# Ledger of designs, part 25: miniprotein binders against a7ua95r516to809

Target 1, 294 residues: a7ua95r516to809
Amino acid sequence: ASLSLLSISDLVPDLQFIFFWMSNAIEILYFIQQKSPAYMQTIELMDDKAGSKESLLSATISANEEAMTILEEVIMYTFQQCVYYITKTLYVVLPGLLDCNPFGTEPSSEQCRRAAGVCVCAVCVMPEAVRRVVSVFQTTSDLLQQYQVHSEIQSQMFAYLFFFTNVSLFNQLIDKGPARGWFQRSRVLQIQASVKILLDWAKGAGHNHLAQKFFAKFCSTVTILASPPQQLSQMSWKALCAEHPSLKPVQLHRILTQYQLMAELGPLPIWQPSSEDEAYIYRTVDLLESFENH

## First folded at step 14 (miniprotein)

Design dk13
Fold by OpenDDE base, fold request of step 15:
Structure dk13 (fold): chain B 294 residues (1-294), chain A 80 residues (1-80)
Amino acid sequence: as target 1 above (294 residues)
Amino acid sequence: SMTYEVTIRTDNPEYLELIAFALRIIAKAMNLRVEEVRREGDTLRVRISGTPEQVEYFEEWVELWLKKKGIDARVEVREV
């Protein structure tokens, strides 16, 4: 109950604390990595007082490794905590993206806090449901930038968040889509437009490659569902597999079956799985994506 | 090995916890024994045990780290 009211803004103070420690731990790690070799060399060049030098060097190497391990543990822990809080927020706002009508003039109720007037920034013109999702990612980006977190860690963070988002949206669409009417062409087009806004944001934020990679499965699903019946009915199973390699055979089969039902199409022999894929289309365990594979 | 007291005074007290953490890690990385860490208001006192040469390098590393972070702090080292 309480999690449903949790906004990313409510988590900013906690996230700031975590990002502060994460960033500084990374910086200290780098600092020690840069200084340690020269320090070890100084020990090696010291006058050998009766074998004490080798023992000192060995002890120093071991101590250095332990210090590095402590820093790595801090970095990993803080990273995991960030992911935990951010994904909890995403979990709350992502369902709204599937129900969003981006073509409706929903009054942007939240005045852009950045401008005293009517802001026409890309975020202010977004539908509220899309804006809420983008706000989570933007807040994450802003915090990473504020604390000057290393670019590799930023990339890993967004990779995971995009992965999580893709899995969540894909699973919801496959599982609940038919019952919610999300497979209807008009609704699919709305979803497609909403996702495009998110992808455009990711592109503008410098994460285009990651977004394309990790949203591939959801985008493929939406693309198939958005396709006109006249066009899709001309595509063979093999052609669809080749065009949408991110989809497992069982997933593609499920999508096409639901599409067929929605479009009131008769049986289409051209969509029949190959003999090679026939065994895989019945693997219902592979239908939904797992959050554990990342 | 001799015992030294390292005193850090800063105009940025918001970073005292970070400084304490960094000092402990740097000391550990250099194979220095940290005997005690105390905070007294805006001052951090660290008692370390090591050789004079190790402590000299420790002071250098701490000063360099503080400088890189842009933290205005004074480092004093005294044998105790």
Scores: ipSAE 0.780, ipTM 0.950, lowest interface PAE 0.5, mean pLDDT 91
Fold by OpenDDE base, fold request of step 15:
Structure dk13 (fold): chain B 294 residues (1-294), chain A 80 residues (1-80)
Amino acid sequence: as target 1 above (294 residues)
Amino acid sequence: SMTYEVTIRTDNPEYLELIAFALRIIAKAMNLRVEEVRREGDTLRVRISGTPEQVEYFEEWVELWLKKKGIDARVEVREV
């Protein structure tokens, strides 16, 4: 109940605090890494008795390592907190992406916060459900930039968020799709268009490679489901496996089975799993993606 | 080892918590013992124990860090 009311905007103050500490911890870490070698060298060059000098150096190295560990813990903790809050927001808005009709003229009633007038920016012309998802990613990007977070950490953040999004959307589509009519061709085309908008945003934000990598499974699923029956019925199991390597055999089999039911196709021998894959299509534990594999 | 009091005064008190954190970490990284950290309004007072040479480097590191962060602060070191 309480999670449904949380917008990304409501979390911005908390996220700002976390990003502030994360960014500064990274900067302090880098600062110490740059200064420590010269400091250690000064200890090494001291005219003191060899035993006293070595002991001091060893103690200083140990203390330095401990300080670095503390900073790494702060960075890791703040990173995890950011991911926690952002993914909670995504969890709320992602189902809307599957239900939205991007071809519908729903007037974006929300004025672009950046423009005093009717903004015709790419975000403002998006369907509301897509805009809400993009807004989470955009807010994350803006915060990372605002606090000048190191590029590697930015990459890791988006990698995880795209991973989470893919897992969430894929699992929802596989589990609930048949019952909700998301496997109907018209609905699939709507989903495909919505995902394209998200991918186009990711490309524009400089995250094209990450988006392509981490959305591969969901995109493959949507691509198969969007395929005309005349085309898909001509593709063998082996060809589909080769074209969609991100899908496990059990996942591909489920998608094809549901497609067959939806399209009212009779049994298609060409979609029969290979003898090698036959044992794997019954591994129902591998059907849904896990959030733990990141 | 001698005891020193490091006093940091800033017109940006919103950064005092960050400064205190940075000071503790820098001191730890240099194998300096932090005896006490006190906040008095817009002033941070830190008592550290170390050699004169270590404290000189500590002062330098703190000043450089503050400068890099763009925080306008005055650092004073006194033997106690």
Scores: ipSAE 0.778, ipTM 0.950, lowest interface PAE 0.5, mean pLDDT 91
Fold by ESMFold2, fold request of step 15:
Structure dk13 (fold): chain B 294 residues (1-294), chain A 80 residues (1-80)
Amino acid sequence: as target 1 above (294 residues)
Amino acid sequence: SMTYEVTIRTDNPEYLELIAFALRIIAKAMNLRVEEVRREGDTLRVRISGTPEQVEYFEEWVELWLKKKGIDARVEVREV
């Protein structure tokens, strides 16, 4: 079967191998960085061979830099491989967040059904579509902790995973939302509830600041769409831009157009772009986000 | 410079590939020339060339790194 049909659990052995080498390369790099200054000082303090020590020092500095470059390249390559595998899985499960109803009366699995009378775990009370996304993030977090990956690398990885999630959800909503009915108010409120569960996971996992930063565009979109008509119709274009700086003019215009249609507020535009923004509200090249931008 | 043989014997043979990689990188970081790395079952044999002082620091770094990693290994260095 195609790798695109596999769950994150099927990828764990490959990810374990990659994390093993990434974490060890980081540790060796740190080790060399800590030991090299004293070693270089030893060469500088040699009383004999003053002319010879200058040549030896220069060669050793060059060799030391080459060693660290090799380690940095291993770290970069293994990081990119992790991101590739994880985002491939994440891409498959993310669209389900837009279709799910986050409210239910029963646990999501048989294991949690049996435990419901004693204790209900947070994963078992969430909608299946949200659970699939959280499972990818949680598995990634567990592997990073298992291999004791440096906290800065862990942060960089989740920064990209949240960026990827934001771009994927935003583009799906904008592109497919009209045909799928995702701009209906009841559906927007369901999406908002699902995103809140995901953000709560990120906060509990210690990634709140990254989630706040990298989910901004999608969260702004959902916030606007969830706003009551009485409140939103009273806000000027300028005020909306100030409240939601993550949205480009063409994106804000599209969101407000869909909002006006679904709220049945008539065909005449309610929100007038500023003269500065008016040139940009029809730039369809800027409508969808690129996966290559951070 | 002279040629030395570094022998690594470990109770954790699953780490031998990592140990080989670490030795190559540590040697390079110290400007030591690695002539050969050979795995013989659960033993690594590494041939390096350098000054006696460089090899003494290399042995120290390798032993420190193995200890920090928690790898139970015996490092022996012999002039060849």
Scores: ipSAE 0.762, ipTM 0.948, lowest interface PAE 0.5, mean pLDDT 85
Fold by ESMFold2, fold request of step 15:
Order: sequence, then structure tokens, then C-alpha cells
Structure dk13 (fold): chain B 294 residues (1-294), chain A 80 residues (1-80)
Amino acid sequence: as target 1 above (294 residues)
Amino acid sequence: SMTYEVTIRTDNPEYLELIAFALRIIAKAMNLRVEEVRREGDTLRVRISGTPEQVEYFEEWVELWLKKKGIDARVEVREV
């Protein structure tokens, strides 16, 4: 639907350029940080007039800080450019996760095993929509490793990508879910299976902690929706809030309302919000997540 | 302050733009003024202004950085 359709493979040359400069700026910053204390000490030990030595030291400290600031700005700019290009691609491919069927007609796929996907069981396969998302994450991981980007920066990159993925999927589900039938239990189970493939990728790539942290809201949503009615109807509002702290009251209320409609349950007294939370269940400004929250 | 010309020759000319950037930043970190950066084929010529002691440290840092990065390069410094 977009006039500017972006594929991650089309962006690789631009990303290679940006990662090259980001990784090298990080290395030069580290180099200067490691060498500067000894250099400043040589100026402090210099045999010179009072004030002349202090003036030289002060000017050198200032110039050193300016150099590090330039490098920090290059790193920040290149990081922002990377996430800009990568998230444009993610935004296009993520909605397909909500429509795909990971329980396809061929329960075991040798093609998925040979490429990069995980064939967990005969029931779980990697549909094209999931493969497209995994391809974005895998390409990003490969580039970060190719250019030997510092592990902390790699973690920050995936933290943001997982955050973006969570926000995009959650907002799409809440906003379009009723019209698209995404709250039907069979559909939710398909979504849950698709997300598990992403979580398994993140675990295999060494980002399990980040995925657990930044997918929490969407995973909580899917967990609630996937719960059998006999089990969920026994959990109070207070218990659900305690089990799913990532969900705001308005979000939990909306999810339970959609669950009630789909499961053909009437209002349940046990799901009545606490008096404190009741003030917040109608705050529509809090229903959808901002892509600016991290 | 005196003017020096730093000449860098490398078998890896694809790194010359990176080397030029690194030299500018290292010089700034040491409070040295870069007057000119010129590329002549596989050679960089950088003119800097500073004391002999500052330029000696600059040469040392540049050589160390090139070694850590794994860039095969020769660094020569001359007063001009």
C-alpha cells in the first residue's frame, strides 16, 4: 500500500555505510577515553610557569571534551539513522504477523530448518509473514556482528527494535482487532505461535532478556486472550493486574471487554476494576502506545 | 607553534577516509589545529600546527590507533 515499499535487503548497502561509521566512531571514542588520562597527566607534570601550564591543561581538557562530543553526536546520529531505516521496514511487515497461520498444511518444513527458522514441532511452521520479520532482525544482527559493533550498542539497538515491534503489534491488535476478527480464540492461538517463533529467535540470538522485557505488553495481551474461559473467569481484576503489570488499566479493561464479547460471557463481578483503577479505565489517551516510549 | 606535515601511506586505500577522520579527531582531542587534509592516491597528507612535544604524542597515538584497528600504514612526520 505504501508507494515507498522498503525491503531490508534493499537497505543493506545504506545500512553497511551507516554501521561502518557508527562502529568506527565508537572505537575512536573508546581509544581517546583510554589514552586521555595519561596525556593530561603529562601536561600536569610539565615544568612551566604557573597559569601557563594551567591554561594549557584547561584548553586541552576542553578540546578533548569537544572531540568526544563530536564522536558521541556521530554515534547518536548514525544509531538514529539505523533505527529509522530498520523500523520503516518493520512497520510494513509486522501487521502480517496478525493475519498469518503458523499451523500450515505442511507441519514439518525442511526449508525452514535449512534457512534460519526454528521448526519447534510438526504443528509449528514459519509462515512468510514471520519469516519477513525474522529476516529484518537477522539481517540487523548480522550487520552488527560484521562491523563488530560494541555489545552494549547492539543491545540498545535490539531493545529499541523489540520496543517498536511490541508497540506496533499491540496498537494494531487493539485498533483493528475487532474488525479483523483477531480476538477469536483460534486466531489468538495462531498469533501466540507466531510470536513464540520471534521470541525463540531472540533467545537464540542472545537477546532473551530484552525480548522478555520489551514484548511484555503484547505477550500479556495474547496470554490473556489465549486463556480458556474456565481459567480466566476465576481471576479477579486485582490478580490480572498483578500478573500483567505492563498493561495499563484502560488496556486491560479493553482486552477483557473483547474477551467477554468473543467468549460470549456476560459482565463478571470479579473483573470489576478496583476503585483506584476505575478512574483510569476510560482514559482513551492511554489506550494506544506511543512509539516514543522506551 | 610550528607546522608539521604528517604523511600516511597504506596498502588499504579503502580506509583513507576513515584514517582522515580519525586523525582530525585525535588532533582535536590533543588541542592540535589541523590546517589541511589532502589525499594523493594511496597517501594522506595532513598539516597540523602545534609544539614538537604535542606532535610527538599525536604521532604515537596515530600509530597506536592504526595498529589496534589493524590498518597496514606508515606514518611519517616532517616539520614544514
Scores: ipSAE 0.763, ipTM 0.947, lowest interface PAE 0.5, mean pLDDT 85
Fold by OpenDDE base, fold request of step 15:
Structure dk13 (fold): chain B 294 residues (1-294), chain A 80 residues (1-80)
Amino acid sequence: as target 1 above (294 residues)
Amino acid sequence: SMTYEVTIRTDNPEYLELIAFALRIIAKAMNLRVEEVRREGDTLRVRISGTPEQVEYFEEWVELWLKKKGIDARVEVREV
């Protein structure tokens, strides 16, 4: 099946199965963690010959640890599977976010049209491309809530998904942006608006901190590109580095170089990298973000 | 150690796999040997080996877990 046809909705049954096991494994883990100390104490209090008691206790501790390890493995495995499926869906829909015109009159989604009323919810008024991305996150959130997955695991999942999204969008923007015209001010403003919608959703979903943290690099890039030439040309390399610490020198240099080309600006000595950063701006291996750093 | 048969009957057969998993993990966590797990329709039968005291705790833990999960199930333990 072409990756292009995979919707998050198609994955819901599989995800439900995985989330079921993940949630229950976590609950069992917690249950055992709560009960085990008292059980161990009971063994410790047994009126048995000292040597047999210690051996039994040791064996029980080891068995307990093994059981916990198995549960942790189940949790980890299920987590990874969820992330795999969700990121696969994100991979398909994320490019649309960069091409989206949020200021256009796109008709409401077919789903909202089928509802007997004009839904004016925040999701229904979103551009289709943005809504598709949000739908992935919303579906994930809904499933996590449905199965009452522990909050920490929810946070970890969203952290990863936002990380993945940021890396994907950043890399696409840096790599393909110039060729696709995404560095043009009008297009940048569209991207900025689209990302804002996503961030607003994340805020509404209770993931504001995570979103701000993990989207920082992409947001910084978009912010720079959205800056008027008159303003950006007055900012030194050092000032830009300080304002956008999430960007590596090579990344900032690339962004500024492409900005300069797009804006038809002459050489700007003020954007010249510092002597300290000069060696780093040529590290093309660091230009794109890696998915492995999480 | 003695061998016990733990029978779990539930009106929620969709949870039998989960119950079986939980039982195995709980038994393991308690250092009980699981000898056999069988599913017979809506009934799960587990053979475990342990001391009477261990099995009593096992039964308690299983019942508590089921209750916490909101699974309507009956647990029966029999020495075999």
Scores: ipSAE 0.778, ipTM 0.950, lowest interface PAE 0.5, mean pLDDT 91

Design dk13
Fold by ESMFold2, fold request of step 15:
Structure dk13 (fold): chain B 294 residues (1-294), chain A 80 residues (1-80)
Amino acid sequence: as target 1 above (294 residues)
Amino acid sequence: SMTYEVTIRTDNPEYLELIAFALRIIAKAMNLRVEEVRREGDTLRVRISGTPEQVEYFEEWVELWLKKKGIDARVEVREV
């Protein structure tokens, strides 16, 4: 009900209202689509005593298309309203993922960090910051299923939510990372483990391909930052671009600069940009992603 | 055009707004003109203009949609 509510739990009544109308508009649209061809045929087969059958059919086709357009607009509007409310809550909870520790306080955290690149964690916990993000995704999924929203619309909604999540996390890491110490290796490993929990949720919820597509930029960033120095220093710029096509040259350059600094690999640049990319590594206007680039 | 009154009675008045919306859209999809929509307690009264044949199909679509949605409602159509 309240426009100032940012907790997903406080938004549930408003989301229920919007999902109710969205789901019903979808159902009515499909109902009309199923019934319309046969109905138009009955008009074509009518006895045309006044010679106006062609005009009646044309007007009916036009009215039918207008009705379906109205339903499509209702679906679009309600979808946008859902995304608006849900992304408001994501905006509030996502920054905490970059500051939390999924490994806990036990000495076994070394085993979890080392295993994070090979298998699912045996010792990881779900910190409150990660739980809050998962709760937004899970509540959204539960509401979509409660109102039996069409699976194609559910997929589109999670595509938007994953896109928003990726842009938010990437921009904060790049922009605030140096000041907040987020490029320290121990911190990067914690961030990687937290993101793994989100990816595992997405896989379990049936959205693995969407998560792989829309988290690619942030995941590539964290993968590079988590790489052992001996392995990464032996990879050429061109090889890194090929393995991480989601990263723009300015973004890759910034990530590698921070990596070299924090890994104490000396002041001499290790990775030389290709001649193709040299013009682009200093385009700071391309460093951060747009929330509208979707 | 002939004018008809469609009366919807239901034990679930919480669905009347949805039913009214569905009737308006279904009527539009069939090129029927909705003249008036009126609520009287648990009853919805809708006035539409069309041919007798169009209104027969409208009644059929409405009853089928209500059944598909699982809404327990009675539909009556009368010429006015």
Scores: ipSAE 0.765, ipTM 0.948, lowest interface PAE 0.5, mean pLDDT 86

